# VH-VL binders against q9umr5, part 79

Target 1, 268 residues: q9umr5
Amino acid sequence: SYKPVIVVHGLFDSSYSFRHLLEYINETHPGTVVTVLDLFDGRESLRPLWEQVQGFREAVVPIMAKAPQGVHLICYSQGGLVCRALLSVMDDHNVDSFISLSSPQMGQYGDTDYLKWLFPTSMRSNLYRICYSPWGQEFSICNYWHDPHHDDLYLNASSFLALINGERDHPNATVWRKNFLRVGHLVLIGGPDDGVITPWQSSFFGFYDANETVLEMEEQLVYLRDSFGLKTLLARGAIVRCPMAGISHTAWHSNRTLYETCIEPWLS

## First folded at step 23 (VH-VL)

Design yj13
Fold by ESMFold2, look of step 24:
Structure yj13 (fold): chain C 268 residues (1-268), chain A 123 residues (1-123), chain B 112 residues (1-112)
Amino acid sequence: as target 1 above (268 residues)
Amino acid sequence: QVQLVQSGAEVKKPGSSVKVSCKASGGTFSDYAISWVRQAPGQGLEYLGEIIPMWHTRNYNKKFKGRVTITADKSTSTAYMELSSLRSEDTAVYYCARTKYDILEGFSDFDYWGQGTMVTVSS
Amino acid sequence: DVVMTQSPLSLPVTLGQPASISCRSSQSLVWSHGNTWLNWFQQRPGQSPRRLIYKVSNRDSGVPDRFSGSGSGTDFTLKISRVEAEDVGVYYCMQGTHEPYTFGQGTKLEIK
C-alpha cells in the first residue's frame, strides 16, 4: 500500500484548495490515506510561523506513528517553510518525500498584487521597517521577508527564516541539521510564471544578492557552509528539482500535468 | 462610498437551498474579504465564513462547512452565499460584511454591512 | 470556539446617564504580542449592525466621543459617558483573533 500523504497549506488557505490534488492522488494511487491538515486556516495562517510549526507538529505525530514505514509531505507556498521547520525540529520524523510546492524557501522580496493586498500603503523597499520590528514579526509573511538590501536587519530581526537557514547562531543548529538530513527526498517545485514567489527561484533555494541578481542554490552561503544540510542532501542525490513554466501561484495544486510530472513519481 | 447591497427576502421549504447575493460598490472588490453572518429572530450574530477573491480562498465556520458554499464574481463585484439542506432553525436574517487585511494598520473587521436578507424556512 | 460573554444582557438607562457593558472571552484575544482583535458593534432597531470600536479602544469615524472601549486579554468594556435617545439598540462584542470569529450574545440598551 502507498505511504500516507500529509498536506500543509499556505497563506489564507484551507483544505478546500487541495480538492483537485486529492482527486489526482486517488486516481493514480488508490487507497492512499491523504490528510490535509485543517489548522491555521484563513486568518490564522498569518500567525507567527513558530506557532504554526508547533501546532502542525502535534497534528503529524499520530499520523507518523500509525505509519512506521514512512509518510510523504506535500507543502504548498508558506506551508513549505512550516514543513522544513518540522523536519528540523522533529528528531523522530519518518518523512520519505518532502514535496515543496512553490514555497519561498529562501524568503520573499516581491512587489506583486498579493503584497499590495496585505500592505496597500507600502512598497517592498520600505517593508523592512515593518517586518523587521517586533510588531511585524507577529505576522507569518514577515517571518520570511528577506530584504537583500538590509541583510544586517534581516539577520538580527528574523525570528524564523534566519534561524531555520542557520544564518544566525543558535544552540539547536546541529540537531536541526541532523534531523533535516533524515528526509528521503527533497522535491522542489516552482516556476517562472508563479507571479507571487519573488524571486521564483526561492522555491529552489535561490535568491537575490544585494544587486537583485539571482544566485542559484549552489552559490548561496547557506549551501556552501552546509548550514542546514543542503550540500549534503545534494551530494547524496536526494534533491529533485522540478521546475515548470506556465503555472500561476494559485494553480500548482490543480494542474494535472504538474502532478503527473513532479509529484506522482514520489508518492511511493 | 462603500455599499453592500443584498438580494431580497426569500421563503423556502425544508430540504431546499437558498442563494443570497451581496453586491459591493464604492471600492475595489478584490481588496477585501467578504464575510457572511446570520441572525435568527430575537437572537445574536453567528459567523458563517468568508471569501477572499484576490487569493481565491474560502474559509468556513466548521459548523456550516458541509452546507455553506461561498462564491464570488469579480466581474460584477458580487459575493454569494448558498445554504443547502435547509431546516427551520436556519430561519434568520443573513448579512454580508467586509474586512480589510492591512498588516500595518491592522485588520479592519466588518467595517461595512449589507442591509440583510430575511430567509424564512417553513413548510 | 471562543465563547464571548456579555454582561448585562438587558440595560435600561436614564437619558444623560452613563452606561457600561462588559465582555469576557473564554481565552486570550491577544494575537501574539500587541494586537487584540476585539470589536464592538451597535445594532439599532430594524437596522444592520454598525461598528463602533475596533482593536479594543479605537473609535470608528463618525462615532461620537461619548463611546469608549477598554480592556485587555479576556476582559473588555464598552462605555457610553452620557446615553442619548439614538443609542437605543443591541450592542455586541466580537473577537477576530481566533477562527471562527464569535460574538457576544448582545446587550439590549433601552431608555427607562
Scores: ipSAE 0.800, ipTM 0.888, lowest interface PAE 1.0, mean pLDDT 92
Fold by OpenDDE, look of step 23:
Structure yj13 (fold): chain C 268 residues (1-268), chain A 123 residues (1-123), chain B 112 residues (1-112)
Amino acid sequence: as target 1 above (268 residues)
Amino acid sequence: QVQLVQSGAEVKKPGSSVKVSCKASGGTFSDYAISWVRQAPGQGLEYLGEIIPMWHTRNYNKKFKGRVTITADKSTSTAYMELSSLRSEDTAVYYCARTKYDILEGFSDFDYWGQGTMVTVSS
Amino acid sequence: DVVMTQSPLSLPVTLGQPASISCRSSQSLVWSHGNTWLNWFQQRPGQSPRRLIYKVSNRDSGVPDRFSGSGSGTDFTLKISRVEAEDVGVYYCMQGTHEPYTFGQGTKLEIK
């Protein structure tokens, strides 16, 4: 039998967005129990990510307990960060494949229409004033805002991304790394035509340097220091990179070709 | 001069479906979310669901158990609400309303409403 | 779901006198950042609902200053300092803090 699949949605999203994915899984892997978690739907997805992590943890624990053989996680967009944190705080998770579906794993610094939608009167260049305040950190989108021009503020004020990345020292860093390394495979999916994740390489743990030059995962300090286990995972062949062009952000979960190429192989 | 103009009254048989439209004008359609609320005769207001055209996301009141489908056409600035498997209890005036999302200013819920669409379900 | 409880459900008022409507939520409507998504709507006979108050105490444009909203946490109040004939209708509170959004039962304001 196929291992159960747990799906975590993105910002402003709900289980409805994954109706096509459910169809694909049902068609290709009949009998698979797929649970799309309807937690923090809609505007509630703006709640602090640690609050979301706790809520999702409560939901996945019983699912994992009933699946001793393991489970697969498909986590979309913001959900990918929730899942990574979830796997970091859970010392007893049994996740075989963690599929990060177009997630800003290394943070977000996009000046897109989506940013303007959320912050009509702000630009990415000045969002640090908001996001790196205590008030701003009460919003999920600020929890993974990563301003390369204000690194000190990021490192000191980011209450989520900097911590799960091990970029700021904290007493749980070693344990979180150990927990995250329990994952069988980390499948990273994203692409250049996403239009939301900025830079799109963030889905592969690439990100801007101080000159807004995009560096790859292997050039990142979190990798070089193996702060949360990326270097270790790569060394044991546990990281899969699946880039795909021609897919917009809101279509990653509803593209058959993407499913067959990047998702299906890891649902066995 | 924001306006939400809904389609006309509908009379439907039990088991059928109804699709109500809501055309927005006087603003940028993609900047807002469109919600649907209904009101049975002599009763209060009940939230059905919401669509955010910019994000292509939809959220439904789970009480309707998948009978509600909300869609949007950005090219015509029109939102739609379809309710399937109609029953007599679905007889109500259906309203669309818009919501503005702003992290700094907060959410402006239902600042403008459509004129309502009466849907009558009867044998 | 969050239950919104209004009181009273019927509110007969003499013209020129003040009116007060209470709305209680079954759980706190405050987000961690401090915002509270509580709105008040007015529905005149035969009309669509009209938003009067948003975020507990902010009046919409065109709403007379005789309308005011207050409250915090789980208890909220809409007040009309001097009721006028045009105020006849049903008033609803609504919470937008928790999915799904929910409304109070409505308070029917009538002139004595």
Scores: ipSAE 0.904, ipTM 0.946, lowest interface PAE 0.6, mean pLDDT 96

Design yj17
Fold by OpenDDE, look of step 24:
Structure yj17 (fold): chain C 268 residues (1-268), chain A 123 residues (1-123), chain B 112 residues (1-112)
Amino acid sequence: as target 1 above (268 residues)
Amino acid sequence: QVQLVQSGAEVKKPGSSVKVSCKASGGTFSDYAISWVRQAPGQGLEYLGEVIPMFHTRNYNKKFKGRVTITADKSTSTAYMELSSLRSEDTAVYYCARTKYDILEGFSDFDYWGQGTMVTVSS
Amino acid sequence: DVVMTQSPLSLPVTLGQPASISCRSSQSLVWSKGNTWLNWFQQRPGQSPRRLIYKVSNRDSGVPDRFSGSGSGTDFTLKISRVEAEDVGVYYCMQGTHEPFTFGQGTKLEIK
């Protein structure tokens, strides 16, 4: 039998967005129990990510308990960060494959239509004033805002991304790293035509330096310091990178070719 | 001026489906979310769900899960609400309404409404 | 779901006199540590609802200053300083803090 699959949605999303993914899984892996977690849907997805992590934790614990052989996680967009944090705080998770589907794993810094939609009167260059305030950190999107020009503010004010990355010292860093390293495989999916994740390499733990030059995962301090286990995972062959062009952000979960190439191989 | 213009009244049999449209004008369609609210005769207001055209996302009141489908067509600035497996209890005026999401200024819920569409379900 | 309870459900008022409508939520409407998404709507006979107040106390454009909203947490109030004939209709509070969004039962304002 196939291991259960747990799906976590993205910003302003709900379980309905994954209807095609469910069809693909059912067709190719008949009998798979797929649970799309119907939590923090729509506007609720703007709540602080730690609040979401707690809620999703409560939901996944029973599922994992019923699946001693392990489960797979498919986490889309913002959900990928939620899942990474989830795996960091859970010392008893049994996740075989963690599939990060077009997630801003290294943060977000872009003037996209999405950003303009949420901040119609602001540009990315001045969002640090909002997102790195106590008020701003009450919104999920600010929890992973990563301004490369204001690194000091990011490191000190980011209440979520900087912590799960181990970029800011905290008493749980060692334990979180240990917990995250329990994952069997980390499958990173994204692509240059996403249009939302900025830079798109964030889905692969790449990100801007102070000159807005995109550096790869292996050039990041979090990797070099192995602050949450990326270097260790890569060394043991546990990281899979699956880039794909021609896919917009809202289509990652509904593309058959993407599913067959990047998702399906890890659902066995 | 912002306007939401809905399709005309509908009379349906139990078990059938109805699809109501809501065309927006006077603003940028993709900058907003469109919600649907219904009101049974002589009763209060009930939230059905929301579509966000920009994000291609839909959220539903779980009470109607499986029966309500909300969609949007950006090319025509039109939102749709389809309700299936109609019952007599579904007889109501159905409204579309606009919502603006602004993290800085706050959420502006239902600042404009359509004129309403009467849906009558009778055998 | 969050239950919104309005009081009174029927509100007969003499022209020129003040009116007050209470709305209580079954749980706090405070979003995280700050914002409160509480709205008031007016529905005149035979018309669509019209938003009067958003975020507890902000008046929409064109809404007379005789309308005011106040409150916090779980208790909210809509006040009309001096009722006019055009104010006849049903008034609804609505919370947007928790999904699904929910409305009060409505308060029917009539002229005595």
Scores: ipSAE 0.891, ipTM 0.942, lowest interface PAE 0.6, mean pLDDT 96
Fold by ESMFold2, look of step 24:
Parts: sequence; structure tokens; C-alpha cells
Structure yj17 (fold): chain C 268 residues (1-268), chain A 123 residues (1-123), chain B 112 residues (1-112)
Amino acid sequence: as target 1 above (268 residues)
Amino acid sequence: QVQLVQSGAEVKKPGSSVKVSCKASGGTFSDYAISWVRQAPGQGLEYLGEVIPMFHTRNYNKKFKGRVTITADKSTSTAYMELSSLRSEDTAVYYCARTKYDILEGFSDFDYWGQGTMVTVSS
Amino acid sequence: DVVMTQSPLSLPVTLGQPASISCRSSQSLVWSKGNTWLNWFQQRPGQSPRRLIYKVSNRDSGVPDRFSGSGSGTDFTLKISRVEAEDVGVYYCMQGTHEPFTFGQGTKLEIK
């Protein structure tokens, strides 16, 4: 039978958002146990990401324990950062496929409607003043804010992204890398028409340099230093990149072609 | 001059459903979450859930899961609350209220309320 | 669910005297390190609720300065320095830190 699938939602999300994804899995992989984690829903999705990681960790332990052959993770948007942190902090996770569905893996630097909804009197050029403060780090969206023009502040103030990327020295870096490398496959999904993730290549571990030129994953220092295992995973053939144009941020989990192309092959 | 104007009173039979509307004016509808709160006669306030019109996301109080549906129509600046399988205990005034999720200024919860819609469930 | 407990439930006050309403939560309302989403609402007879105080101590627009909010953690207080006739009604605290959002049972303020 098929490995269980665990779904981790994004900002302001709930299990309802994944009803189409659940239908697709049921049709192609009948009998698969799919759990959409109903934690940190609505407003609580703005809680600090380490708090969310702790709560999601507690929820996945019994699911993984019941499935000694392994599980799959499908993690959407902000949820993909939660899942990547889970892979690092869990010494004994048994995740085969980690499917990152349009997640800001290298961070976010965009004045989207999403940011303007939460910061109506601010702009991306000045958000570093808010996000790289202790107050701003109380909110999940600031935990992965990555201003390419204030990299020194990012490296010093980020309580989440700079740590899970191994961009700051920390006592758990070696253990987290070891744990992350236990994943069977890293499936990266995203596209240029997403409209929220900025740059959209963040979903593939690409990001801006100081001139706002997008550098690919293989040009990033975190890849070159292999700080959390990306170079090692690529060398094993464990990284799958599945870009798709024409999909807006809220539609990744409700597009059948995307599911069949990018998700279905990895749900063994 | 923010206003939330709700639909009129309704009398319903047990087992039926009711759909209450809440039309917003005097602001940008998509900038807010719209929440629903009810008050049984002579009793306190009870939160039902919310909708975020810009992102079409919804979050419900689990007490009402499976019976409540909260939706929004951006083109008419109107939110709706539908409660199904009505019981006599659902007799209440139903209010809509709005929230601004401004991180810098702080969350502004239920800063404006509708006038309320009396829903009476009687056989 | 977070239980919000108000005291007293009935508050008769002489006109011009101070009034104090207590609200206690069953768990901390601190979001993380600094933010506390505790609100106070007033409901005059026959009217919709009106927000008075948000974020523990911030007065809403048009709320007289004789209203003040205070507290932290699990214990919160709404004070009226001098009660006026227009203050009659029911006062509710509400927390927005934990889903679902919950209200206190209400405090009915009356003029003696």
C-alpha cells in the first residue's frame, strides 16, 4: 500500500484548501492515508515559525511511528519552511518525499498584496526595520523576510531562516544537516506566475544578489558550502525541480496537471 | 464612515438553514477579515468564524464545524454566513464584525459591527 | 478553548464613582513576547457591541479618556474613572490570541 501523506498548510490556510489535492491522491493512489495537519490555522499561522515547528513536530511523531516504511510530506507556501525545519530538527524522521509546493525556501522580498494586507503603511524597502527587530520576529512572515540589500541585518536578526539555512554559526548545524540528508527526495515546485513568492525562484532555492539579479540554487553560498545538504542531495540525484508556468499562488494544490506532473510520481 | 449592513430578521423551522448577509461600505472590503458572532436572547457573545475575502480563506469555530459556512463576494463587498440543521438553540442575533490584520499597528479585532440579524428557530 | 471569566457579573455603581471590571483568561494571552490581543467591548441596551479598548490598553477612536485598560498575561482590568449615565450596558472582554476567539460572560453595569 502507499506511504501515508502529511500535508502542512500555509498562511491563513486550513484543510479545506487541500480538498482537490486530497481528491487527486484518492483517485491515483487509493487507500493512501492523507493527513492535513489542522494546527496553527487562521491567525495562528502568523505565530513564530519555531513555535509552529514545535507543534507540527508533536503532531507528526505518531503518524511517522505508525508508518515504519516512511511517509511523504506535501508542504505548501510557508508550510514548506516548517517542513524543512522539521527535517532538520527530527533525528529520526522517516520522510521519503518532501514535496515543497511553491515555498519561499530562500526567503521573500516582495511588495505583494499579501504583504500590503499585513503591512498597509509600509513598503519592501523599509520592512527590514520592522522584520529584523525582536517585535517583527514574533510574526512568521518576518521569519523568512530576506532583504538582499540588508544581508548583514538578515544574518544577525533572522530567528528562523538564517538558522535553518546554516547562514549563521549555531551549535546544531551539523546535526540538522545530518537529519535533513535523511530525506529520500526533495521535490521543488513553483513557477513564474505565482504572484506572491518573490522572487519566485525562492521555491527552487534561488534568490536575489545585492543587485536583485536572481542567482540559481547552484550559485548560492548555502549550496556551495553545502551548509544544510543541498549539494550532497543534488549529487545523489535526490533533488527534483518541477517548475510550471500559469499557476497563481492559491492554485498550486488545485491544479490536476501540476499534480500529475510534479506530485503524483513521488507518492510511492 | 465604515458601515456593515446586515440582512433582515428571519424565522426558520428546525432542521432548515439560514443565510445572513453583511454588506460593507466606507472602506476597502478586501483589506479586512469578516467575522460572525452571535448572541442568544439574554446571553453573551459567541464567535462563529471568519472569512478573508482577498484570499478566499475561511476559519471556523470547531463547535460549528459542518453546520456553518462563511463566504465572501468581493464584487458586491458582501460576506455571508449560512447555518444549517437549525435547532432552537440557534435562536440568536447574528452579528458580522471586521478585523484588520495590521502587524505594525496591531490586530484591530471587531472594530466595527453590523446592526445584527435576529434569527428565530421555531416549529 | 480559552475560557474568559469576568468579575463581577453585575456592577451597580453610583453616578460619578469609579468602576472596575476584571477579566481572567484560562491561559496566557501573550502572543509571543510582547503582543496581547485582549479587547473590551461595550453593548448598550438594544445596540450592537462597540469596541472600547484593543491590545489591552489602547482606547478606540471616540472613547472617553475616563475608560482605561490594563493587565498582562491572564489578568486584565477595565476601569471607568467616573461613571456617567451613558455608561450603562454590558461590558465584554474578548481574546484574539488563541483560536477560537472567546468572550467573557459579560458584566452588566447599572446606575444605582
Scores: ipSAE 0.805, ipTM 0.896, lowest interface PAE 0.9, mean pLDDT 92

Design yj18
Fold by ESMFold2, look of step 23:
Structure yj18 (fold): chain C 268 residues (1-268), chain A 123 residues (1-123), chain B 112 residues (1-112)
Amino acid sequence: as target 1 above (268 residues)
Amino acid sequence: QVQLVQSGAEVKKPGSSVKVSCKASGGTFSDYAISWVRQAPGQGLEYLGEIIPMWGTRNYNKKFKGRVTITADKSTSTAYMELSSLRSEDTAVYYCARTKYDILEGFSDFDYWGQGTMVTVSS
Amino acid sequence: DVVMTQSPLSLPVTLGQPASISCRSSQSLVWSKGNTFLNWFQQRPGQSPRRLIYKVSNRDSGVPDRFSGSGSGTDFTLKISRVEAEDVGVYYCMQGTHEPLTFGQGTKLEIK
């Protein structure tokens, strides 16, 4: 039978958002146990990401224990950062496929309607003052805010992203890298028409340099230094890149072609 | 001026469904979440769930999972709440209200309310 | 679910006298370190609720300064320094820190 699938949602989500994805899995992989975790729903998706990681960890432990042959993770948007942290902090996880569905893996520096909805009076160039304060770090969106023009503030103030990327010294960096490397495959999904993740290449571990030129994954210091295992995973053939144009941020989990091309092959 | 105008009173039989509308005017519909709250006769207030039109997301109070559907139509600036499998205990006034999510200022919950829609469920 | 408990549930007050309504939550309403999403609503007879106070102590526009909110953590108070005839109604506290959003049972303010 097929490995169980665990779905981790993004900002303001609930299990309803994934109803089409659940239908696709049921049609192509009948009998698969799929769990969409109903934690940190709605406004609680804005709670600090480490709080969310703690709660999601507690929920996935019994699911993984009941499936000793392994599980798959499908992690959407902000949920992909939660899942990457889970893989780092869990020394005995049994995740085969980690499917990162349009997640801001290298952070967010957007000036989209999404950002203006949460910060209606501020421009992205000014958000570093809010997000890199103790106040701002109490909200999930600021935990992965990545201003390419304020690197010193990012490195000092990011309570989440800089840590899971291995960009700040911490005593668990070696064990987190070891745990993350237990994953069978890292499946990266995203595309240029997403409209929310900025730059959209963040979903593929790409990000801006100081001139807002996008550097791809292999040009990032965290890759070159292999800070949390990206270089090792790529060398073993465990990273799958599945870009797809023409899909908006809210449609990744409801597009059948995307599912069949980028997700289905990894749900063994 | 911001207004939330709801559809008229409904009388329904047990086992049927009701759909209440909430039309927003005097503001930008996509800037807010629209929530639904009910009040049984002589009782307090109970939260049902919300929709965020900008994000296309919904969040329901788990007490109503499977019975409540909240939708929105951006072109008409209207939110809808549908409650299925009605029981006599669902007799209440149903309100829509809005929330502004703002990281800097904090959440501004239910600063404007609709006038309420009486839904009566009797056999 | 976070339980919000108001006291008293019925509050008869003489015109011009102060009134005080207590609201207690079953969990801390502190979001993190700086925000507490505790709100107060007034529902006059036959009307929709109207927000009076947000974030514990901030008065909404058009709310008279005789209304004040205070408290922290799990214990909150709405005070009316001098009750006027138009203050008759039911007052609800509501927490917005935890899903699902929950209300107190209400406090009916009446003029003696």
Scores: ipSAE 0.800, ipTM 0.888, lowest interface PAE 1.0, mean pLDDT 92
Fold by OpenDDE, look of step 24:
Structure yj18 (fold): chain C 268 residues (1-268), chain A 123 residues (1-123), chain B 112 residues (1-112)
Amino acid sequence: as target 1 above (268 residues)
Amino acid sequence: QVQLVQSGAEVKKPGSSVKVSCKASGGTFSDYAISWVRQAPGQGLEYLGEIIPMWGTRNYNKKFKGRVTITADKSTSTAYMELSSLRSEDTAVYYCARTKYDILEGFSDFDYWGQGTMVTVSS
Amino acid sequence: DVVMTQSPLSLPVTLGQPASISCRSSQSLVWSKGNTFLNWFQQRPGQSPRRLIYKVSNRDSGVPDRFSGSGSGTDFTLKISRVEAEDVGVYYCMQGTHEPLTFGQGTKLEIK
C-alpha cells in the first residue's frame, strides 16, 4: 500500500485548488489516502505563520499516528514554509517525502502584480517599514518577507523565517535542526516562469545578496553554517531539486507533466 | 462608477444546477475579490464563498459541502456562481459583492453589491 | 462559525427619534492585534444590501452622519441619531475577521 499523503495549501487557497492533484494521485497511485487540510483557508491564510503551524500540527499528528510506516507531505507556496516549520518543531514526525511545491523557502522579495495586490500603495523597496513592524509581523506574508537591503531589520524583526532558518540565534535552533533532519527526502520544486515567488530560486533556497544577485543554495549562509540542516541533507543525498519552466504559480498543483516528473516519483 | 450586474432570474427543478453571472465595471476587476451571498425569502443573509481572480484562489462556506463552484473570467470581468443538486431550500436571491484586500487597511468587505438574481427551485 | 446576534430583531421607531441596534459576536472580531472587521449593512425594501459602516465605525461615502458605529471585541452598536422615512429597512451586522463570513439575523426598522 502507498503511504498517506498530506497536502497543505498556500496563500488565500483551499482544498479546491488540489482537485487535479487528487485526480493524478488517484490515477497513478490508486488506494492512496490523500488528506488536503482545510485549515486557514482564504483570508485566514494571512494569520501569523506560527499560528498556522500550531493548527496544522494538531491536524497532522493524528494522521501520522495512524501511519507508522510514514507519510508524504505536499506543501504548496506559503504552505511549504508552514510545513518546514512544522517539521522543525515536531520531534516525532514520520515524514518520508517533504515535497515543497513552489514555496518561497528562502523568503520573498517580489515586486509583482501579486505584491501590488496585497500592498496597493507600496513598493517592495518600502515594505520593510511595514513588514518588519509589529503590525506587519501579524500577517503571514510579512513573516517570510526577506529584504536583502535591510538585513539587520530582517534578522531582528522577522518572527518566523529568520528563526526557522537559524539565522537568528534562539534556544530551539539545535532541536529544530535535529527534528527537520528526520525527513527522508526534501523535494524542491519551482521554476523561472512562476511569476510570484521572487526570486524564483527561493524555492530552491537561493536568494538575493545585497546587490540583488541571486546566489544558489550552496552559497547561502544557512547552508554554509548548516543552521537548519540543508548541508547535512544534501550530503546524505536527501535533497531533490526539480526545476521546471513554463509553469505559472497558480498552475503547479494542476500540471500533469509536473506531477509525473517531480511529484509522483516520491509518492511510493 | 462601480457596478456589479448580475444575470436574470432562474427557475430550476430539484436536483438540477444553476449558474449565475456577475459582471463588474467601473474598476479594475483583478484588484478585488468577488463573493456570493444569498437571501431566502423573508430571511437573512448567508455567505456562500469567494474568488480572488488575481490569485485564482477560491474559498467556500463548508456548509454547502461542495455544491458551490465559483469561477471568474478576467477577460470579461465576470464572476460566476454555480450551485448544484438544487433543493427547494436553495430558493433565494443570490448576490455578488466586491471585497478589497489591503495589508495596511485590512479587509474592506462588500463595498458594492450586485442587484441580485432570484433563483426559484420548485418541482 | 462565528455567530452574530442582533437585538432587537424588530425596531419600531417614531420619525425624528433615535434608534440603536446591538450586535454581539460569539468570539472576538479583533484580527490578531490589529483591526476589527465588523460591518453594518442597510437593505431597503426591494433593494440590495448597502454597506453603511466598515471596521466598526467608518462611514461609507454618501452615508449620512446620523449613522454611527461603535464597539469593540464582541459588542457592537449601530446608532441612528434621527430616524428618517428613508431609513426603513433591515439592518445587518457582519463579521469579516473569521472564515466563513457571517451575518446577524437582521433588524427590521419600521416607522410607528
Scores: ipSAE 0.897, ipTM 0.943, lowest interface PAE 0.6, mean pLDDT 96

